VH-VL binders against q9umr5. Designs and how they scored, part 460

Target 1, 268 residues: q9umr5
Amino acid sequence: SYKPVIVVHGLFDSSYSFRHLLEYINETHPGTVVTVLDLFDGRESLRPLWEQVQGFREAVVPIMAKAPQGVHLICYSQGGLVCRALLSVMDDHNVDSFISLSSPQMGQYGDTDYLKWLFPTSMRSNLYRICYSPWGQEFSICNYWHDPHHDDLYLNASSFLALINGERDHPNATVWRKNFLRVGHLVLIGGPDDGVITPWQSSFFGFYDANETVLEMEEQLVYLRDSFGLKTLLARGAIVRCPMAGISHTAWHSNRTLYETCIEPWLS

## First folded at step 21 (VH-VL)

Design yh86 (framework fv_nofazinlimab)
Fold by ESMFold2-Fast, scan of step 21:
Structure yh86 (fold): chain C 268 residues (1-268), chain A 123 residues (1-123), chain B 112 residues (1-112)
Amino acid sequence: as target 1 above (268 residues)
Amino acid sequence: QVQLVQSGAEVKKPGSSVKVSCKASGGTFSDYAISWVRQAPGQGLEYLGEIIPMFGTRNYNEKFKGRVTITADKSTSTAYMELSSLRSEDTAVYYCARTKFDILEGFSDFDYWGQGTMVTVSS
Amino acid sequence: DVVMTQSPLSLPVTLGQPASISCRSSQSLVWSHGNTWLNWFQQRPGQSPRRLIYKVSNRDSGVPDRFSGSGSGTDFTLKISRVEAEDVGVYYCMQGTHEPYTFGQGTKLEIK
């Protein structure tokens, strides 16, 4: 009788990364049908996010159709942005709980080993030159690169994040907001020891201003304008914030205490 | 200067498991992905899976899912491939190879290969 | 999975003559803006594979200029302008655009 769960992985991931998560769900909610989507695995996770959204959309439609009582989404890291877009572009989604595991919801601006791995000769201060080009926007990591020192370029060039967050106008914005608001619960998970998502508050819709001071969700223009429904969801009591210290980026899907505290309560 | 050195030949019985190592020297181990490819006698190349030590991620060919496990030890710059429930058709030379994911220069697939490890499965 | 088909599978060649190997993919290997992850490998008898060409047409360091790669989309070619005795071996194409990575069947090049 539990609602089925759909899992969307992150950068370079595959379904194999979630074996512990599936074990936890089976222990606490036996009989739950869990589908980990094995699309855009490994290097294909670098494909443009709109392309990934289209592919995941095609995969989730039949799953949602078979579950008229609703489904839950668990979306990890970059996968949380895919799920954000899915909820906006689908006129008929029946998602109850959208559980976002350490996803850069307001974007990424980090000078981490991950950046060096993909862009060996770049620093966060100069990556905007690459990411905010048409060429750069063909890579998923650039779709959510948010340089707070070049916000004008971000707003004009971001083909994904600026649009899905309502930071730039789009013809479908009203429909996207209406669709997103159909979600039952928005469960946000993240923490200061993640080490990859920068700033870590991006997982809770906080982000840097031009001075690299973090402004929390309620101070963001997108929240104040209710651009895609965050203010409405918060007023409805539908936003859950579950920060946890001591968890590194690759451990969110395999930490039992995190699961029991932040995920388990939202799986009906 | 870049070299991938694999462990020696193994003879295993059906139903057992084998663990092959691949030690990288020259360059930074964590800057590269390590893939495993096998070649049965007289046959072509078949991809088993890949590990990206920087991200802690593993991707396996669905054909081997549940039997193959790829791991890495950054402190010794060594990747491992373990294959369980061995059958006679798993008899092959197993190779490790590396890949660089430089977005600016483009992906450099399988630029260096190990010398290969012969795994023979016989009763 | 992407199927990679090579032709011919057996290629007897006279020393000094040109040789050509075709590789076709079951779906496009284009990533974006012309970036295509198609590679060619040579395996000499008793040796590990060695990469000759990456990204369709780029030669690795130390690979003689008589080797060249070309193609686009789903149709690719490896050419050897003048075959030498050391070229004996099996040649494989490999795609890295889609996971899992897949190889062609291999083309055995032999001197007549």
Scores: ipSAE 0.752, ipTM 0.875, lowest interface PAE 1.3, mean pLDDT 92

Design yh87 (framework fv_nofazinlimab)
Fold by ESMFold2-Fast, scan of step 21:
Structure yh87 (fold): chain C 268 residues (1-268), chain A 123 residues (1-123), chain B 112 residues (1-112)
Amino acid sequence: as target 1 above (268 residues)
Amino acid sequence: QVQLVQSGAEVKKPGSSVKVSCKASGGTFSDYAISWVRQAPGQGLEYLGEIIPMFGTRNYNEKFKGRVTITADKSTSTAYMELSSLRSEDTAVYYCARTKYNILEGFSDFDYWGQGTMVTVSS
Amino acid sequence: DVVMTQSPLSLPVTLGQPASISCRSSQSLVWSHGNTWLNWFQQRPGQSPRRLIYKVSNRDSGVPDRFSGSGSGTDFTLKISRVEAEDVGVYYCMQGTHEPYTFGQGTKLEIK
């Protein structure tokens, strides 16, 4: 029998976005119990990420308790950040594979149609004025806004991403790192044609420097300092990188080739 | 200016499906979320669901789970609401309405409405 | 689901007199830092609903200033300072803070 799968959706999303993913899992791993969490759906996905983490935590506890052999997480887009925090705050999680599906793990800095949709009068160059305020930090999108030209403000104002990445000190950092390291596999998925996650390498813990040159995971201070365990996981052979071209942001959960190549092998 | 123009009245048999259209004009179709709300004769307003074409996302009221499907065609600036397994209790005027998600100015819920489409379910 | 309760459900008013409609939610409608997604709609006989008020107290363009919204948390009020004949219709409050969005039962305003 297969381990249960828990799915955490992204911005404005709900369980209805994952119908194709569920079909693929049922075809390749029949009998798998898949729970798509219908929490913080639609506009509630804009609530602060720490609030979302608490709600998802309460929902996953009974699922994990019923599966002593472990569970898998598939976490899409913004949902990947929720899952990052879940793995850190839960001192008793039994997650085997954490599958991060095009999630901005090092943050977002994109002048995309998505940004203009939520902030019509803003550009990526000036959104820091809003996001790095206490008011802005009450919206999920600002919790992972990472302006490489105002890294000092990001480090001081980010109430979520800078803390879970260990980029700013936190009293719980040591226990969060210990908890995160309990994960069996960290499966990172993303690609250059996503069109929303900017830079797309954020899905692989790469990010812009102050000149907007992308530095990969191994060049990041959080990796070099092993702030939350990335270097330890990589040395353990627990990090899987699965980039794929030709997939737009809203298609990651409905592409059969992507599923067969990057997700299916990690669903024991 | 913004207008939402809905398709004409429908008479359907119990057990069938109905698909109502809502064509948007004024602005880019993808700039808005489109919601569907119904009103049975002499009754109040009831939310069915919402589609956000920009994000490719849809969210439904659990009460209509498995029966309502909301879709959008960006090339024609048209949103659709399909309701299946129709019962006499589904007789209502079905409205589409627009929402703007602007974090700075605040969410502009249901700022423009379509004219409504009467759906009658009779045997 | 959040339950929206309006009172009164029937509101007979004399022309030129003030009217008020209360709306109570079963949960707080505060998003954060005072942002509250509470809206008021008017539906005249045979017409689509028309939004009057959004975000508790903001009046839509073209809505007369005799209409005002107020409230916080779970208690909200729509006031008409001087009722006119064209105000006849049903008034609905609606919350957008929690999914699914929910409406009050409606208050039918009639001229005595």
Scores: ipSAE 0.781, ipTM 0.887, lowest interface PAE 1.2, mean pLDDT 93

Design yh88 (framework fv_nofazinlimab)
Fold by ESMFold2-Fast, scan of step 21:
Structure yh88 (fold): chain C 268 residues (1-268), chain A 123 residues (1-123), chain B 112 residues (1-112)
Amino acid sequence: as target 1 above (268 residues)
Amino acid sequence: QVQLVQSGAEVKKPGSSVKVSCKASGGTFSDYAISWVRQAPGQGLEYLGEIIPMFGTRNYNEKFKGRVTITADKSTSTAYMELSSLRSEDTAVYYCARTKYEILEGFSDFDYWGQGTMVTVSS
Amino acid sequence: DVVMTQSPLSLPVTLGQPASISCRSSQSLVWSHGNTWLNWFQQRPGQSPRRLIYKVSNRDSGVPDRFSGSGSGTDFTLKISRVEAEDVGVYYCMQGTHEPYTFGQGTKLEIK
């Protein structure tokens, strides 16, 4: 039988967004046990990411314990960062495929409608003033705000992303790296027409330098230093990159072609 | 000025469904979340769920399980609440209300309400 | 779910006198660093609720100064310094910190 699938949603989201994804999985892999976690739904998705990690951890432990052959994770948008941290803090996870569905893995720096909705008087150039305060770090979106023009502030103030990416030192970094490296496959999905994740290459561990030129994963210091295992995973053949054009941010979980091309092959 | 205008009163039989509309004017529809709250005659207020048109997301009170569906049509600035498998205890005034999620100034919960729609479930 | 308990259930008040309504939550409503999503609503007979107070103590535009909110953690109070005839109605507290959002059972303010 197929390994169980655990789904972790994104900002303001709930299990209702994944009805099409569940249909696709049922059609191609009938009998798969799919659990969409209804934790931190709606406004609770704005809670600090470490709080979310703790709650999702408690929910996934019994699911993993019942599946000795392993489980798959499908983690959408902000949920992909939650799953990144889960794989690092759990010294006993049995995840085979971690499918990251348009998640800002190196952070976010975009002047989008989503930013204006939450910060109507702010622009991307001045949001660092709020996000890199103790106040701002109590909101999930600020936990992965990565201003390339204030990298020193990001490194010092980010309570979440800088730590899980190994961009700032942490006492648990060696253990987190060892745990993360147990993953079978890291499947990265994203695309240029997402419209929310900025730069879209953040879904593939690329990001802006100080001139807003995108540097791909292999040019990132975190990759070169192998801070949490990306270089090791790539050398092992465990990283899958699946970019697709023509898909907007809210459509990644409901596009059949995307599912068949990027997700279906990694559900065993 | 902001107005939330709801559809008219409904009388429904047990086991049927009802769909109530809430049309927003006087502001940008996509700037807000729209929530649904009901009030049985002589009773207090009970939350059903919320939709955020900007994000395409919706979240429901677990008490209503698969019976409540909230949708939005941005082209007409209208939110809808559909409640199925109606019972006599679903007799209530149903309200829509608006919420703005703004981090710096703080969340503005239910700052404006519709006039209410009476739904009566009988024989 | 978070239970919101109001007291008193019924509040008869003489015109011009002060009135006070208590609201208690079954768990803390603190989000973080002073952010507490506690609101107060007034419902006049035959009308929709209208918000008076948001974030514990902030008055909505057009709400008279005689209304004030206070409290922290799990204990909150709505005060009316000098009750007027137009204040008749039911008052509800509401929490937005935890989903699902929940309301108190309501306090009916009547002129005696």
Scores: ipSAE 0.793, ipTM 0.893, lowest interface PAE 1.1, mean pLDDT 93

Design yh89 (framework fv_nofazinlimab)
Fold by ESMFold2-Fast, scan of step 21:
Structure yh89 (fold): chain C 268 residues (1-268), chain A 123 residues (1-123), chain B 112 residues (1-112)
Amino acid sequence: as target 1 above (268 residues)
Amino acid sequence: QVQLVQSGAEVKKPGSSVKVSCKASGGTFSDYAISWVRQAPGQGLEYLGEIIPMFGTRNYNEKFKGRVTITADKSTSTAYMELSSLRSEDTAVYYCARTKYPILEGFSDFDYWGQGTMVTVSS
Amino acid sequence: DVVMTQSPLSLPVTLGQPASISCRSSQSLVWSHGNTWLNWFQQRPGQSPRRLIYKVSNRDSGVPDRFSGSGSGTDFTLKISRVEAEDVGVYYCMQGTHEPYTFGQGTKLEIK
């Protein structure tokens, strides 16, 4: 029988967004128990990411305990960051495949219509003033705002992303790294036509330097220092990269070709 | 000026479905979320769900157990609420309402409402 | 789900006199950053609800200053300093802090 699948949604999402994904899984892996976690839906998705991590942690514990052969995680957009933290804070997780669907793993820096919708009077160049305040860090989107022109502020103020990426020291870093390394496969999915995740290479641990030139994962200090285990996972053959063009941000969970190519092979 | 104009009254049999429309004017449509709220005769207001066209996302009140579906057509600036498996207790006036999510200014909940659509479910 | 409780449910008032409606929530409505999304709506007979107050104490454009909102945490109040004939209707509080959004039962304001 197939391992259970746990799905964690993204910004403004709910379980309804995954109807097509559930249909695809049922078609290719009939009998799979799929649980789409119905926590922090809609407006609640703006709550601080550490608060979301705690809530999702409480929900996944009994599911993982019931599945001694392991579970798979499918985590979409912002949900991929929640899952990153879950894998680090849980001493006893038994996750086989962690499938990250277009998640800003190195952060977000973009002046998109989505940003303007939430911050209509702000541009990407000045959002650091809000996001790196204590007030701003009470919103999930600011927890992964990564301004490459104010990296000093990002490192000092980010209450979430800089810590889970090992870009700033934390007392629990060694334990978090050990826990994260227990994952069987890290499956990274994303693409150039997403239109929301900026730069799109953030889904693959690439990001802007101070000149807004994208440096890929292997050129990042977090990789080179092996801060939370990326270099170790890559050497183990546990990182899968699955980029796909032609997919917009809201379509990653509802594209059949994407599912067959990037997700289906990792659902044992 | 912002207006939300809803479709006309409906009379339905138990077990059928109803689809109510809400046409928005006076904006780009993608600037806000559309929520649906109902009111049974002589009763209070009850939230069904919302759609946020900018994000392509929908969020539903769990009470409706997968019976409610909210959609949007950006080309006609129209949101729709479909409720299936109708019961007599679904008899109510159904309203659409607008919400904006500016973080700095604070959320602007339900600032404009449609005129309402009476849905009667009878055997 | 958050339960919103209004008091009184029936409010007979003499023209020109003040009126006050209480709204209590079963959970704190404070968001983690200090904002509180508590709203007040007026529904005149046969009409759609109209928003009067948003975020506890902010009046909508065109709402007379005789209407005021106050409160914090779980306890909120809508006050009308001098009731006029056109104020007849049902008043609802609504919370937007926790999903699903929920409304109070409504307070029917009537002229004596």
Scores: ipSAE 0.691, ipTM 0.843, lowest interface PAE 1.5, mean pLDDT 92

Design yh9 (framework fv_nofazinlimab)
Fold by ESMFold2-Fast, scan of step 21:
Structure yh9 (fold): chain C 268 residues (1-268), chain A 123 residues (1-123), chain B 112 residues (1-112)
Amino acid sequence: as target 1 above (268 residues)
Amino acid sequence: QVQLVQSGAEVKKPGSSVKVSCKASGGTFTSYAISWVRQAPGQGLEYLGEIIPMFGTRNYNEKFKGRVTITADKSTSTAYMELSSLRSEDTAVYYCARTKYDILEGFSDFDYWGQGTMVTVSS
Amino acid sequence: DVVMTQSPLSLPVTLGQPASISCRSSQSLVWSHGNTWLNWFQQRPGQSPRRLIYKVSNRDSGVPDRFSGSGSGTDFTLKISRVEAEDVGVYYCMQGTHEPYTFGQGTKLEIK
């Protein structure tokens, strides 16, 4: 029998977006119990990420408890950050594959239609004024806004991403690292044609330096310091990188070739 | 000015499906969300669901999940609401309405409405 | 789901006198730092709803200033300082803080 799969959606999303993904899983792994969590749907996806983590945690505990052989997580876009935090705060998670579908793991910095939709009158260069305020940190999108030109403000004001990435110290950092390292596989998926996640390499723990030059995961301080276990996981052979061109942000969960290449192999 | 124009009245049999359209003008279609709300004769307003055409994301009131499908066609600036497995209790005027999401200024809920589409379900 | 309760449900008013409609939510409608997504709509017979007030107390353009909204947390009020004949219709409060969005039952305002 296949391990249960738990799906965590993205910004403004709901379970409806995953109909094709569920169809693919049913075709290749018939009998898999797939639970798409309908929490923080629609506008509630804008709630602070720590609030979302608490709600999703309460929902996944009984699912994990009923599956002693383990579970898989498929986490899309913003949902990948929720899953990052779940793996860190849960002392007893039994996640085998954590599949991150085009999630801004090192943050977001870009003037995309996504950003303009929520901040119609703002430029990416000025969003730090809003996002790094206490008021801005009450919105999920600002919890992972990472302005490379104001890294000092990001490190001080980010109430979520800087903490889960170990970029700012936290009393629970050692426990969070230990918990995260229990994951069997970290499967990172993303690509240059996403059009929303900026830089797209954020899905692979790459990000801009102060000159907007992308530095890959192995050049990041969080990796070099092994702040939450990326270096340890890579050395263990537990990190899978699956980039794919030609896929727009809203198509990661509905592309059959992507599923067969990047997701299917990790759903034991 | 912003206008939402809906398709004409429908008469359907129980168990069938109905698909109502909502054509937007006077703004960029992808700049806002479109919600669907119904009103049974002499009754109040009930929310069905919402679509954000720019992202193709949609969310539904749990009461209608499995029966309601909301779609959008950006090329024609038209949103659609399809309701399946119709029952007599689904007899209502169905409205589309616009919402703008702006983090700084705040959410502008249902600032413009379509004229409504009467759907009658009779056996 | 958040339950929105309006009172009164029937509001007969003498022309020219003030009118008040109450709306109560089963949960706080505060999103963050005082942002509250509470709206008021007017529906005239045979017409689509028209928004009068958004975000508790902000009037839409073209809405007469005799209409005002107030309230906080779970208790909200729509006031009409001097009722005019054109005000006949059903008034609905609506919350957008929690999914699914929900409406009050409606208050039917008629001239007595």
Scores: ipSAE 0.739, ipTM 0.862, lowest interface PAE 1.4, mean pLDDT 92

Design yh90 (framework fv_nofazinlimab)
Fold by ESMFold2-Fast, scan of step 21:
Structure yh90 (fold): chain C 268 residues (1-268), chain A 123 residues (1-123), chain B 112 residues (1-112)
Amino acid sequence: as target 1 above (268 residues)
Amino acid sequence: QVQLVQSGAEVKKPGSSVKVSCKASGGTFSDYAISWVRQAPGQGLEYLGEIIPMFGTRNYNEKFKGRVTITADKSTSTAYMELSSLRSEDTAVYYCARTKYDLLEGFSDFDYWGQGTMVTVSS
Amino acid sequence: DVVMTQSPLSLPVTLGQPASISCRSSQSLVWSHGNTWLNWFQQRPGQSPRRLIYKVSNRDSGVPDRFSGSGSGTDFTLKISRVEAEDVGVYYCMQGTHEPYTFGQGTKLEIK
């Protein structure tokens, strides 16, 4: 009787990362049909996000069609951005809870071990030259690179994040906003000890200004302009914020306390 | 000098599991992905899966349908490949190999290989 | 899965003569502008595979310049300009553009 759950993984990831999450769901909501999508696994997670959105869209359509009472999405890290776009481009989605596990919803800007691993000779201050090129936009990580010191380049070159956030005009913006607003609950999860998502407040739609001071969601232009519906969702009581300290980036899907506090209440 | 050193040969019964180790030296273990590839006697190469210790992520070739598990221990710079429910068809030399994911220079796929571990599955 | 097809599978060659191995993929291996994840490996009898070429045409350190790689999209070639006795072994192409990574069936190079 529980609504089915669709899980979308993150960078370099696969369904294996979610075995603990599946155990937790089975314990608290036995009989739930959970589908962890094994698309764009491993290195393919670096493919352009719009390509990933198309593939995930094809996979979720039959699942949603079989569940007239609705489905829940649990989307981890980069996967949260895929799910953001799915909710906007699908004019027939029936998502109740969209649970975003430490996803860089306003983008990424940080010199983490992950950046050094993928761009060993780059610093966050110089990566804009690579990411805001046509070459860079063919890699998922550059699709949500958001350099607060080069906002003009981000707005012009971002093929993905600037568009789904309504920061740059798009012919489909009104339809995308209407579609996104059909979501029942937007559950945002993240925390200061993540160590990868920078700033960590990006998981809550906060982000750096030009001085690298973090401004929260309510101070963002995308919220103030209600570009894709955040202000409307908050006014409706549909946004849930669940920050938790002490959790590293790779532990969000395997921490029982996190699950019980932030995820379990939103699975019907 | 970079080396990947694997554990010694194993003889296993059908239905059992085997766990092969791959110890990295020379380079920084966390800077690389470690892949596992097998080769049946006289046959070609077949990919099993990959672990990226930096990201804590692992990906498996669907052909092995939940039978393969790859893990890593950063403190000993060692990756492991465990294959369960062994069949005679799993008799092969199992290799570890490393990959560097440098987006600017390009992916450096399987630049160094371990010496191989012969796994024989027989009753 | 992407199928990698090598031709020929058996390559007897006279010492000092050139040799050429073809590798064709069932799908394009182009990831993005300038990036095609095709590699060539050599396996000498009783040894682990050794990478010769990465990213279509880049020769690894210590690999003699008589080895060269070329190609694009779905069609790739490994050439040995003058075969030496030490070149005996099996040669594999491998694609990394699509998961799972796949190998060609191998070309056995023998001295005739």
Scores: ipSAE 0.778, ipTM 0.881, lowest interface PAE 1.2, mean pLDDT 93

Design yh91 (framework fv_nofazinlimab)
Fold by ESMFold2-Fast, scan of step 21:
Structure yh91 (fold): chain C 268 residues (1-268), chain A 123 residues (1-123), chain B 112 residues (1-112)
Amino acid sequence: as target 1 above (268 residues)
Amino acid sequence: QVQLVQSGAEVKKPGSSVKVSCKASGGTFSDYAISWVRQAPGQGLEYLGEIIPMFGTRNYNEKFKGRVTITADKSTSTAYMELSSLRSEDTAVYYCARTKYDFLEGFSDFDYWGQGTMVTVSS
Amino acid sequence: DVVMTQSPLSLPVTLGQPASISCRSSQSLVWSHGNTWLNWFQQRPGQSPRRLIYKVSNRDSGVPDRFSGSGSGTDFTLKISRVEAEDVGVYYCMQGTHEPYTFGQGTKLEIK
């Protein structure tokens, strides 16, 4: 039978966003037990990411324990970062496919309508003043704000992303790397028409340099140093890249072609 | 000036559905979250759910999941709340209210309300 | 769900006297670093609710300074320093820290 699937939603989201995804899974893999976690829904999605990681960890433990053959994770947007940390902090996870749906894996640096919605008077160029404060780090969106023009501040102040990416040293880094490397497949999905994740290549571990030129995963220090295992996973053949044009941020979980191309093959 | 204008009173039969509208003016519709709250005659306030048009996201109170659907039409700056499988205890005034998620000033919960729409469920 | 308990439920007050309404939550409403999302609303007879106070103690524009909010954690108070005739109505506390958002039962303020 098929391995159970655990779905982790994004910012302001809830299980309602995944109705189409569940229909697709039921059509192609009938009998799959799919659990969409209704934790940190709506406003609670703004809670610090480490708090979310703890809550989701408590919810996934019994699901994983009941599935000795393994489970799959589908983690959307901000939820992909929660899942990154889950795989690192859990000494005993049995995740086969980790499917990351348009998640800002290297962080966010964008002057989009989403930023203006949350910070009406702020530009991307000055948001670092808020996000890299202790105040800002109590909100999930600031936990993955990555200003390429203030990298020293990002490295020093980021309580979440810089640590899970191994961009700053942490006492648990060796254990987190060992745990993360137990994943069967890392399936990265994203695309240029997302309109929210900036740069969109962040979903594939690419990111801006100091001149706002995007450097791909293989040019990143975290990859070259193998800080949390990306180079090892790639060498093992465990990283899958599935970019698709024409899909906006809110459509990744409801596009049938995307599902059939990028998700369905990894739901054994 | 901000105004939320709701549709008129409805009388519905048990088992039917009702759809109430809330038209926003005086500000950009997409800048806000829109919530729905009801009040049975002589009773207190009860939250049904929220939609954030900018993010395309909606979240519902567990008590109403499966019966409530909240939608938005940005072209007309109108939010809708549809409640199905109506029972007599659903008789209430239904309000829309807006929330602004401003990180610098703080979250502005339910800062403006519509005038309310009376929904009566009777056979 | 977070239960919001108001007292008193009925509050007869003489014009010009102070009035005080208590609101207690079943769980802490502290989000983080000074963010406690506790709000107070006034509903006059036949009208929609109107927000008076947000984030425990911040008064909305146009709300008279005789209204004040205070409290922390799970215990909150709305005070009216000198009750006026137009203050007649039902007052509700509301929490936005935990989903679903919840309201107190309401306190009916009446002039004696």
Scores: ipSAE 0.752, ipTM 0.876, lowest interface PAE 1.3, mean pLDDT 92

